# Ledger of designs, part 72: VHH binders against q9y6x5

Target 1, 379 residues: q9y6x5
Amino acid sequence: LPPKLLLVSFDGFRADYLKNYEFPHLQNFIKEGVLVEHVKNVFITKTFPNHYSIVTGLYEESHGIVANSMYDAVTKKHFSDSNDKDPFWWNEAVPIWVTNQLQENRSSAAAMWPGTDVPIHDTISSYFMNYNSSVSFEERLNNITMWLNNSNPPVTFATLYWEEPDASGHKYGPEDKENMSRVLKKIDDLIGDLVQRLKMLGLWENLNVIITSDHGMTQCSQDRLINLDSCIDHSYYTLIDLSPVAAILPKINRTEVYNKLKNCSPHMNVYLKEDIPNRFYYQHNDRIQPIILVADEGWTIVLNESSQKLGDHGYDNSLPSMHPFLAAHGPAFHKGYKHSTINIVDIYPMMCHILGLKPHPNNGTFGHTKCLLVDQWCI

## First folded at step 3 (VHH)

Design i1 (framework vhh_8dlx_2)
Fold by OpenDDE, second read of step 4:
Structure i1 (fold): chain B 379 residues (1-379), chain A 125 residues (1-125)
Amino acid sequence: as target 1 above (379 residues)
Amino acid sequence: EVQLVESGGGVVQPGRSLRLSCAASGFTFDDYAMHWVRQAPGKGLEWIGNIYHSGSTFYNPSLKSLVTISRDDSTNTLYLQMNSLRAEDTAIYYCARHKTYYFRGDWETKYFDLWGKGTLVTVSS
């Protein structure tokens, strides 16, 4: 029988939550499997870009989902979380669920993972749910496990997405121990439900399961604001994305716009597109705007309107507060092994290996995950 | 007035090609994804394919090899190119405007908020 893999994402699960809070179910999951303590994600550290990096192994400039809000100058069209169903935005890469269906006589399943309810390269997951934040975790889990158990051709790759603890992180801030403790307890309970469901259906021993996240969360404050309106008139540019990385489309001379912004705040770096640091791998895509603003950790870029967020993400991907974790269990993984760090793009070649798929060209390094796998040498 | 008007239908012989047009008026055409559907005599509606506002296309797998959808936003016109026509392709062909961006597999008619009156295509020897 072909190997099976379930990829689960809890949005905005910062890596150090594992050290600062109790997770009985997740810890049990880890004890019987593997843990990567820190996953270095891609810049910018936002939901859509990082989720697509997980399933493509590509940096954002390569797979083309460069933000949660995008603008294409050629077509003059916009991308957002409420407008993400046009294959135009996704077709610059091939996600693993498409590869899984095209390379083998197999099926893929998806419960609300970004991009899974869109036909990409004229292929859509055999089984999927349209995104709806009101649908419970239980319903998502029930559908995924049903498809894993009863489908023909068999479902060999499945994704499951959940919006917490990201939403709560934004609302309360990651430093609110009381509220975040409550939220994270619920997450651990959901993990317990997942494990129990898999055991009940007889899937637990044969199914590979990865539990991960796309990014962390940093504490914000009303005392750490950068107001762009104090530096430049809104008539001089179009704002494509705002905080903590602003994407600026000038309506006047680019240099003039840059000069007005470059000294706006000591807590914000202003880059012309060609001057974006190489380490971000965030330059070689037409969807990246001519000027980007990058706020320091914990600072919020605003217009005249006040931000109500107490937590946010999207900052420099080298910051520990932006990093998620990865845990895994199943026949492909060791038991009781902990690893320090990997890159988020390394997940893709690992998943391809587990599933017996030939990976598309990607930015991941399979060697970084060899120690997690029972069939590989760990030097 | 907001409307869609199909044209280009008629009687054609098997193996021939036909190009249908759909003229849009009364709304910002380039903001909308557009669909082609057909209804054969005595049968239900069949989704043919769509074109997004970006120009990307998606087709019914059963018809993909035989049809091409395109659009000209400068003239507010949607096109359906059909090749190698068969008798079973006889139907009324409709263009429709997409209201929302949510779908499940094939596009469902519940997501369409504007329809043309249709144009008849008859494939006969």
Scores: ipSAE 0.017, ipTM 0.366, lowest interface PAE 7.1, mean pLDDT 92
Fold by ESMFold2-Fast, scan of step 3:
Formats: sequence, C-alpha cells, structure tokens
Structure i1 (fold): chain B 379 residues (1-379), chain A 125 residues (1-125)
Amino acid sequence: as target 1 above (379 residues)
Amino acid sequence: EVQLVESGGGVVQPGRSLRLSCAASGFTFDDYAMHWVRQAPGKGLEWIGNIYHSGSTFYNPSLKSLVTISRDDSTNTLYLQMNSLRAEDTAIYYCARHKTYYFRGDWETKYFDLWGKGTLVTVSS
C-alpha cells in the first residue's frame, strides 16, 4: 500500500509547555508513538521561514523565505500582504508536496500550511485552501480527511496548520498561566478530535501523523524595549523588518549606519551581513539585508512607542524558549520512544523516506531521525 | 461611516492650557490604540504620543512634560491635554488610529490607518 503522511503544525507551541501543562490526548498520542523533546529550528525563529524549512529541509538562506517581511535587493521586490502569493518568493526551493506530486502518481492536500496556496515551480498542492484565519480547525480537518479518503490519484501527503497557541502567546505572553492553560487545553482537545476523526474514518492504523510546530515563545515586557528612533534617524535607512530581528537597508553609507547602531543598546547585537554568526546559516541570500539587529531574548525593538506584544519569537535559535517539539504516530514510527533533539531541517529527509521519495539536496541529516523509524537500525 | 473628528482647537494665549478631543465613530474604539500627531505651518509631521486600551501611554520625549493623553472608551473619545502653550505649539493637530492584528503566525502593526481631518491650534496674542 502506498504510505501516507499527515503533517500537523500548531504555530508557536513551545516545547516546555509539555512540562508545565496537562495534555491527556497528546500524552496518549506520544505514549503510542514517538516524541522529540526539542526541535532546533532555523534562524530567524519566525513562522514563514520555519514552516518552509520543515517542508524543504533547507536553511532560510537557501530556501529564500528569510523572514515574514522581506526585500529582495536584486529585483527590488517587497514581500507583503499584497504579493505573498508571488511564486518568486517561494521558487528557491522545492517543498515536499511538489516532490510528492512530480516523482510519484500521487496527490497532495493542504489546509493553510504556508506556501501551499502558491504555485511553486508551476506546481500547486493538488487540493488546498486559500489562507483564511477565520476558518475553523474542524473545517480544515474535514477537508483534509475528505481528501485523504476520496482522491484519485491518492493523497499521500497532507498538511494541516493551526494559528494557536501562537496568537494567544503573543497576546497574553507564555507566563500568563491562566490564559495559556485555557488555550493549551483547547489545543489538546483538538488533538483528541483529530485522533477520533481518523479512527472513525478507518485512517488511524495506516496513516503516519506528525504533530509539530515552527517555534516557541518568550515573555516580553514594556520594561524591555529598544527604541530604534533613539539610535538613528529614520531618514538614514529603510526598515524591512522590525522585531526581534530588524532588517536594515541603509540609504547612506553602510558603515555610517552601522556606527550609529552598534553601541545604541546593550540588549541588541548589530551585525554587518558578512559578520552574522555562521551558526545561524543566515548570510548567503539577497533577501538578507546589509545590517541586521538581533534583540536579546524578551526584548522588543520599537519605533518611538510601546509594544502590544506580551510574547514574541524570532530570537536566537539556540534559546530553548524558541524550540518546538515533534510527536509522531503511525506504521513508520516506534511506539513509546523518546528522543532528545533534532534539527528542524531533519524533518524533510525523514518525511521523504517515509513516503518513498528521493529528497532534493537539503541541509538535513537522515541519521538524526532514524531512531524514530521502525525500518531503521538504531543502537 | 468610519471616521475620526478632532475638536477643541482655536486661538489660545501663550502660557494657557488647552484640551483637544477626537470623536471616533463607525468602529469598535476600544480595540484600537490611538495617536496624536501635529504639523506646524510649513513643517513635517511630529508625533506627540499614543494611548492603548489599557491606558498605557508613550510620549515623544521632547513633549512628555507638556502633554497628557487620555481616553474615554464609554464615549469613544480620545483627549490631548496641553499645558504651558508656546508659539511653537501652533499647528494642525490630528488624531490617528493604530491597528495591531494577528497575520499569519505573527502580530503586525499598521500605524495611522485612519486619520482625522485635523484641528488648528494657534498660540498668539
């Protein structure tokens, strides 16, 4: 039988939430499957970059989605609300749903995963939903399960994206135990609904299901602001992205802009593009600006005003607060196995293996995930 | 109709205090942060400050000791209290709304997506 995989993302699900809150449905899923306690995401630790890294196995500098807001220095294009469906931004990589459709006589299905409503290399997901935050989890799940059961060629790869707990993490901050407890309980109930629906439809025993996330969340405060307007006049630069990683396009000499910024705040690192730490793998792309500012954990960069966000992400990917988890269940996975850490780019070659696809060149290492899989040797 | 209407401007003598009002209609006022911005004759826009629904305020440091921003969500009204008015405070005063919203896995802010038509304050004689 052709192998099938459903990839589910709960945006902003910090790994440490699993230790501090009760998840009876997720715990049952994990007990009968596998858990990776920490997934080390790519820098910057933002939604679009990390969701695209999961499905391409590439660092941001390689797949080209380097932020949620971007400017391409060569073509002079801006990535914004009005052109987020321009294939130009997505064409530097081949996501797994494209590979699935082109290598095998198989279909892909998608409910809201970033990039799935865009034709990439002239290929769009066989079944998809245009992004709309107002569409319920239940409607997304209904469409995905319908497509998994009623497609020809068969849907073998499906994705499902949900905005929580990220939206509430931003609004309340991860230290708001009362509000976060309510939000996380609702997510656990949605996981219970997912499992029950798959069982009811006869899909559960033969479907591989991965539940993961793109990043974590850290607490912010009005006491931890970096006012960029106190560092430099806005006439000297164009701001491409603001916080917690600011992307600066100088309107004057780059060295002059750098000198105005470099000593402005003890809670912000200022990098010329060529000085960005190699460990970030965030340097070799025209969409990475000549100067980047990286705020310390929990600090927010602002323009002469306060911030509404009580939680944020985008920070250094070495920070445990930025790490999501990965849980999986299905015929490809061991039962009751716990693994400490993988890199988020390792998910792609693992998924290609499960689906029997030849991966495109990528930054992941299959060896890092082999212990999760029943058909692999692990000591 | 979605609109902001400033009032309370006019000719004021130096050293006196003045309170400007901004009446909001056509939208849920308490979902938005609000700003005051002014433009002196022949000059660019100068940001004065803002206020969030929580009552938290942030001011232009050069103006902080001279102004107070407040809001009354029950009447959909934003206020700017100015003390010790100077000739250099002569300007058209605008209120503007600040939209913060969740967009595709992050919180985005669109500043000044709605402006009033302004109210003229002349500090003279």
Scores: ipSAE 0.080, ipTM 0.482, lowest interface PAE 4.1, mean pLDDT 90

Design i10 (framework vhh_8dlx_2)
Fold by ESMFold2-Fast, scan of step 3:
Structure i10 (fold): chain B 379 residues (1-379), chain A 125 residues (1-125)
Amino acid sequence: as target 1 above (379 residues)
Amino acid sequence: EVQLVESGGGVVQPGRSLRLSCAASGFTFDDYAMHWVRQAPGKGLEWIGNIYHSGSTFYNPSLKSLVTISRDDSTNTLYLQMNSLRAEDTAIYYCARHKTYYFRGSWDTKYFDLWGKGTLVTVSS
């Protein structure tokens, strides 16, 4: 039988939540598997970019999903989380479910992972659910496990996405211990349900399961706002994305717009596209706008208004608050092994190895994850 | 009947204070964040601020030193306290109901699904 892999994402699961809250079900999962304490995500530390980086092994400038809100000047198309179904946005890379179906004549299944309800290079997951936030975790899990057990050709790669703790992280902020403890306990219970369902169906011993996330969360405040309207008039630019990374398309001379912005706030860095730090790997794509503003951690960019977010993400990917974790269990993984840090782009070549797939060219390094795997030499 | 009714408007002299009320009926008031929005004559809508059911408040940065938003869930009433009123504060003031909107990392804080009819505040000497 071919190897099988289930990739699970809990959106916005900050790595240090594991140290500040109790996760009995997740700890039982880790005890017989592996834990990577920090995953260094790609910049911008947002949902769509990082979910696509996980499944392509590419930086955002290479896979083309460079933000949750994008604009293409040539086609005049807009991308958003609620308008994400155009294959145009996703076709700059080949995600692992496409490779899985094309190389090995195997099926893929998806419960709402970003991009899985879109035909990419004329290929869509064999089994998938269109995004609908009202669908319970249990229903998503039921469909995934049904497809893993009842498919021809067999489902060998499956994805499962859940919106928490990101939604509550935004609403309450990560420092709200009372509300966050409730939310995180519910997530731990869902992990318990996942393990029990896999055991009940006879999948647990032969299925590789990865539990990870796309980013963390940081505390925001009404006292940490940058009013962009105090810097520059709306008539000088088109706003493509706002906070905490603002994407500015100038309507006048680019240097003139830059000069109005560059010293407006001590809590915001302003970059011409060519001056964006190389460490971000966020420069070589036409969807990246001519001027990018990057707010300091916990600062929110606003337009003569307040922000109602008590938590946010999108900040510098060197910040530990922006890092998720990765836990994994299954026949491919060691038992009881802890690893400090990997890059989020390293997940893709590791998953390709587990599934026996030839990875497309990518920015990940297989050597960074080999210590997690039983069939690899680790030094 | 699901409705919001503003009251407390009228003519007020510059430099004075005024408190507006918004009475909610026909829905579970404490399930919703509530907003205050104003519209000056011949101008667009300007967001003033909001209050969550938890009591946490967020304000337009241009106005936050001049206004305070509060709520009384036992009487289903939203309040806007305004201090140091100026002629440019002359506007129709609306309360509005907000539902939390979340869609895969998108958080829309300006969505309003129910509005009051408004109450006129005229700041004139």
Scores: ipSAE 0.017, ipTM 0.381, lowest interface PAE 6.2, mean pLDDT 90

Design i11 (framework vhh_8dlx_2)
Fold by ESMFold2-Fast, scan of step 3:
Structure i11 (fold): chain B 379 residues (1-379), chain A 125 residues (1-125)
Amino acid sequence: as target 1 above (379 residues)
Amino acid sequence: EVQLVESGGGVVQPGRSLRLSCAASGFTFDDYAMHWVRQAPGKGLEWIGNIYHSGSTFYNPSLKSLVTISRDDSTNTLYLQMNSLRAEDTAIYYCARHKTYYFRGSWQTKYFDLWGKGTLVTVSS
């Protein structure tokens, strides 16, 4: 039987939530599987970039999804919520579901993982759901399990995406223990439903399941705002992305725009593209703008306005508040093993190994995840 | 019909006060932050300030001491109170809305997605 893998993402699930809240279903999953306590994600710590890094093993500058809002300087195209399905934006990398379909006589299935409703290199997931936030977790799970159990060629790679706890993290902030407790308990119950469904369908013992996330969440405040309009007039630049990483396209001399911004706030770093820290791996792509502003943790960049969001992400990827976790269970994984840290780009080569696929060149290191796997020598 | 209608403009003497109103209809007013923006003859748009449903306000620093923005969500009305009017305050005054919303793991903001047609304020001695 070919190996099967289900990759599940709960958007914005900060690793430290595991320490501050009870997760009985997730803890039972971990007890019989593995836990990576912190996953160091890629910069910028946003949803589309990090979800694409998980399935390609590449830094954002390499896979081309460099933000949730982008401008390509060469083609003059704009990426936004109104045109996110243009294959142009996704074609700088080959995600694992495409490789799965092209290297093996196997199918892929997807419930709303970013990119799975887009034909990438003329290949779309064999089974997929068009993105619709109104579709319940249960409906997504029902479709995925139906496709895993009833497909020909067999579905060997499946993805399942859920918007919480990110949506509530933005609305309430991660420090709102009452609201976050309610949200996280519902997520734990969904994990319980997932395990129960897989057991009832006879899939549980032979399916590898990874539960992870793309980033964490940090507390924001109306007392921590950076008003960009106090430093520079709109006539000098085009704004490509705002907060907490602002992408600035100058309409005048780049040095003049930089000089207007460099002393704007003590809570924001201003970088010419060439001066962006090497550790971010966020420089070598035409979709990265000539000037990038990076707000300090918990600070929000605004245009002559307040912010209603009480939580945000996108900040420096060295911050523990930006880190998700990874838990896994199945025949490929040890039972009861705890690991401290991996890089989010390491997930891709691990998944390729589990599925028996040859990975495309990537920024992950298989050695970082080998201790999780039963068929590998850890030391 | 989704619309914003400004009122209260007219000719006013220097040093007087004036209150402008903006009536919203066709949408859930308290889901939106509201802005005041003005345009003097032959000049570009100048942002005055905004107000969120919470009542939190932000003002153009050059105008903060001269204006107050308020809202009444029970009547779907936005207000701009202007004090010590000067000839330089002569402009067409617009109200506009913006909304923050969640889209696919991303927190989005649509600035100025609906505008009123404006109301003219002339400060003349």
Scores: ipSAE 0.072, ipTM 0.476, lowest interface PAE 4.3, mean pLDDT 90

Design i12 (framework vhh_8dlx_2)
Fold by ESMFold2-Fast, scan of step 3:
Structure i12 (fold): chain B 379 residues (1-379), chain A 125 residues (1-125)
Amino acid sequence: as target 1 above (379 residues)
Amino acid sequence: EVQLVESGGGVVQPGRSLRLSCAASGFTFDDYAMHWVRQAPGKGLEWIGNIYHSGSTFYNPSLKSLVTISRDDSTNTLYLQMNSLRAEDTAIYYCARHKTYYFRGSWEIKYFDLWGKGTLVTVSS
C-alpha cells in the first residue's frame, strides 16, 4: 500500500511560542516524532509565498507567488484577494499535489491550503474545499480524514490549513500574553483532536503527519510607523504592495523615485530591483517591482494613517521572529529526535521522498532533512 | 440590539470645548477599535481619529492638536473631546465600529460596519 502524508499548517505559528507557552498535545506528538526548532522561510515572509514554497521547494522568484498582492509587468495583470483564483499566478511551478496526481493510482486532498482550489497546469487537487474562512477546523479535519480513508484511487497526499494563530497575532500582537495564551491553548486542543481522530479511524499508525507553519510574527506599534506620504507624492508611483515590504512601480524616472524614497526613514531599506540582496533570492521575476522597500522588524509602512496591526510578518527571513517550526510523526520519521534548523524549501524534496515521487527541480537540499528519516543514513 | 448612540451635541459658542459620547450596546465593546468621523454641511466625510482596543490612538494630522479620543470599556462608552471650537467644526459627528478583514496572511481594514445616527454640533455665536 502506498505511503500517505498529511501536511498541516497553522498560519503564523512563531517557533518561539513553543518555548513560551505550554503545548501538552503537541509535546506528546513531538515526543514520539521529530521536531525542527526553526524553519528558515523564504523572503518575503508572507502566507501565500511561503505556503507555495513549502509545496514546490522553490524560492518566490522561481515559483512566482512573490507577495499576497502583486503585479505582473509583462501581462499587466493584478493579483489581489479578489483575483487569487486565476491559474496564471500559480503556473510558474508544479506543487506536490499535482506531481502526486500525475503518478498512477494516486489522489490528493486539500482543506484550504493556498493554491489547492486553483487548477495549476490544468490539474486541481482531486478533493478540495473552496477557500472559506468560516469553515471550522473540525469540518476541514472531517473532510480530510474521510478522503484519506474512503477514496479510490487512494489519497496519498493531503493538506490542512488553519488561519490561527496568524489572525490573532495581527490583532493582539505576539506580546499579548493573555490573548495569545488563549489562542495557542485552543490550537493545542485542535492538535489533540487531530491525533485522536486519526487514532479512532485507524489511520495514525500508518500515516505520516507534518505540522508546520509558513512564518512567525513580530510586535508592531504606533511608535514604529513609516509614512510614505511624507517623502513622495502618489503621482510619482503606483503602489503594488505596502507593508512591511512595499512594492513600488514608478510613473516617472525610476532613479527620481528611488532618490525621493532613499532617505525617507532610517528604519527602512530602499532597493532598486537589481540591488536587492542576493541572500533574499528575490530578484528574478517580472512580478517583483522596480523598487522594493523593506521595513525593519516591527516597523509598519503607512500612507498618512494609523495601522490596525499590533503584530505583523513579511520581514527579513533571517529574523528568528519570522521563523516557524516543523514537527512530524509517522513511519517515515525517527522518534524523539530534535533538529535545529532547515530551510522551508527543504520540506518539498523530503515530502517527495516520503511519497516515492520524483521531485521537480527545486531549491531545497534533501541532505538537510535526512536525519529526520528512518530510511536515511544520518552523519 | 447592536447599536451605537452618539450624544453631547448642540449649539456651542466659538472658542469653547465640547465632549461627545458614544454609547455602545449589543456587542463586546472592548474587542473593537472605534472611530470618530464628521460631515460638515455640503462636504464629504472627514475622518477624525480612532482608538484601538489597547487604548492607543491615532488622529487626522489636521485635527490632532484640537481633539482627544478616549474610551471607558467598563461603561462601553467612546468619547471625543474637542477644544477651541470654530465655525468650521459645525458638522454631524458619527462614531463607527472598526471592521478588520482577515485573508490568509493579510490583515487589512475593510470598512466601518456599524455607525451611529450622528449628533449635530453647531458652532455659532
Scores: ipSAE 0.067, ipTM 0.464, lowest interface PAE 4.5, mean pLDDT 90

Design i13 (framework vhh_8dlx_2)
Fold by ESMFold2-Fast, scan of step 3:
Structure i13 (fold): chain B 379 residues (1-379), chain A 125 residues (1-125)
Amino acid sequence: as target 1 above (379 residues)
Amino acid sequence: EVQLVESGGGVVQPGRSLRLSCAASGFTFDDYAMHWVRQAPGKGLEWIGNIYHSGSTFYNPSLKSLVTISRDDSTNTLYLQMNSLRAEDTAIYYCARHKTYYFRGSWEVKYFDLWGKGTLVTVSS
């Protein structure tokens, strides 16, 4: 029968948590599967952008989800948590569930992965849950496994999203060992529950499972704040996104706004859009604002207020603290193999290969993930 | 009942000081950051400052030299000390409970979910 894949994301799971905390269930999963120790995500290192990069294989400037808060200068539309269901925002790319449904005439299932409750190119995931943070991991898992076993046409691609450890990483900071230990142990127990459920339902031996994340987390502090109001008055600009990457839409001449900001803080880089470093691949999209401010790791941009966040992400994607990991198990994957690093955009062409799908043009390189796969020659 | 009650307002002469209190009830006060906000007649809301559960404070820079925010978690009370009062300090003063809204990795969305009814401060000779 056709190959099946379950893609699981634990939001904000920093790669080095694996080194600093005990994960008995995840370690058992890895022992019989593969581990990529670092996944280099796309800039900016935020939830919506990186989740969409995983399923499209594209940089943010190419897939159009360039931040968690966006403004499109051409159409004058605003993207926020209250209107994230407008297909306009998601239509600049074709995610893997759409390709799966259209190329193979198979079903897709989703438990709250960003974009899966939106019709993209007139195609919505065959089975999905509308986003609701109050829904337990257990209920999400129950729905996914039900759809994997009881669907016609068969579900061949399924996604499952969980908000932790990101929510706790923000609240406590990644250096709070007591609170983070408790949170991460609970996640490891959820991974154990996932594996047990798949075994009990007879899915485990024939299902490919990827466990990954969109970004990491870094420690913030009230001693590391950049106050924009000390440098520029609100009458000069519209703020599209704040921290740690601020998106500035000037209300006056762009050069005047830039000059007011460029010496605001030694812990922040100020870029005109055309001067954004090429290595970020964050320039060629109407949703990227004329001026972008990039805070140094652990610094928070504020407006005449303190920040309650003790942890944050969104920083430079070259920072190891921003990197997640990838672990995988199933018939497509080697057993007991460790790989050092891949790019987050490489996940998409690998998943297309596993499912037998022709990938849409993308920024990933299939060769980077070959060593993980049993049907490929690694050496 | 979950509520915030401000007190200590009234008529005060220019140049004098005044301390406002905000009594919290019906919730675990020491779990929350608290704010002071004011509204002058016919004008919008102006943020004064906040105090976190840790005791850390941050103030509106325009007001920092004139105000001090403190809290007493044993009595569930928030305070605003104002010095060198001016006619332009005439306003209704509100205390508010801080709420952080979390949505899919977005911890940056903040709003106030509980407000007091306010206390009027009139600065007049």
Scores: ipSAE 0.017, ipTM 0.354, lowest interface PAE 5.7, mean pLDDT 90

Design i14 (framework vhh_8dlx_2)
Fold by ESMFold2-Fast, scan of step 3:
Structure i14 (fold): chain B 379 residues (1-379), chain A 125 residues (1-125)
Amino acid sequence: as target 1 above (379 residues)
Amino acid sequence: EVQLVESGGGVVQPGRSLRLSCAASGFTFDDYAMHWVRQAPGKGLEWIGNIYHSGSTFYNPSLKSLVTISRDDSTNTLYLQMNSLRAEDTAIYYCARHKTYYFRGSWEYKYFDLWGKGTLVTVSS
């Protein structure tokens, strides 16, 4: 039987939630599987960029999804998170479901993972759901498990995406213990439902399951705002993305815009594109704007207008608050093994190994994840 | 019926205080951030401030010392308290419901999707 993998993402699941809240179902999953305590994501620490990095093994400057809101200076195209299905945005990389379908004569299935409802290099996931946030976790799970059991050619790679705890993290902030404990208990119950469904269908013992996330969440406050209107008039630039990483397209001389911004706030770093720190791997793409502003953790950039965000992400990827975790269970994985840290780009070559696929060139290092796998030497 | 209805406007003398109310109906009021916006005769819209579902407020810096926004979720009512009124405060005052949009980890606060009809405040001796 060919190896099968289900990749599950709970959006915005900060790694240290595991230490501060109780997850009986997730703890049972981990007890018989593996846990990576911190996953160092890519910069910027946003949903679309990091979800695409998980499935391509590439930094954002390489795969081209550099933010949730983008402008391409060469083609003059605008991208928003509002269901833009133009393959142009996604074609700078080859995600694992495309590789799975083209190399192995196998099927892929997707419940709402970013990019799976878009034809990429003329290939769309064999089975997919058009994005609709009102569709329950139960319905997403029912479709995925149906496709895993009843497809020809067989579904060997499946993805499942869920919007929580990100939506509630933004609404309440991650330090709201009462609201977050309710939300996180609900997620743990969904993990319990997932495991129970897979056991009931006879899939559990032979399916590899990865549970991970794209980023964490940090507490924001109305006491920690950076008002750009205090620094520069709107007539001098076009705003491509706002907070916590602002993407600025100058309408006047770039140096004049930079000079107006560079001393605006002690809680924001201002970079000309060529001066963006190398450690971010966020420079070599036409969709990265000439001036980038990076707010300090917990600070929100505003334009003399309000933000309802009590929690946010997008901040420096070295911050532990921005890190998700990774848990996995299945025949490819050790039982009861705990690992400290991997890079989010390392997930792709590990998944390719599990599925027997040849990875496209990528920024991940297979050696970083080999200790998780039963068929590898960890010495 | 989904609507916002402002009240409390009228003629008021310079230096006095005035409190405007906005009654919300037909939707779950405590799920939404709410805004106050005004328009002086012959001028464009001027944003006054907002109040989040959490009760946190943010104000236009030009108006911060003159106004206070509050809400009573038990009565579905939004308030604007104005102090030390000046002739320049003469305007039609609107309350507006904030449209939140969440799409795959993108939390967008782009538009006012519901407006009241406005209440006129005239500051005149």
Scores: ipSAE 0.019, ipTM 0.383, lowest interface PAE 5.8, mean pLDDT 90

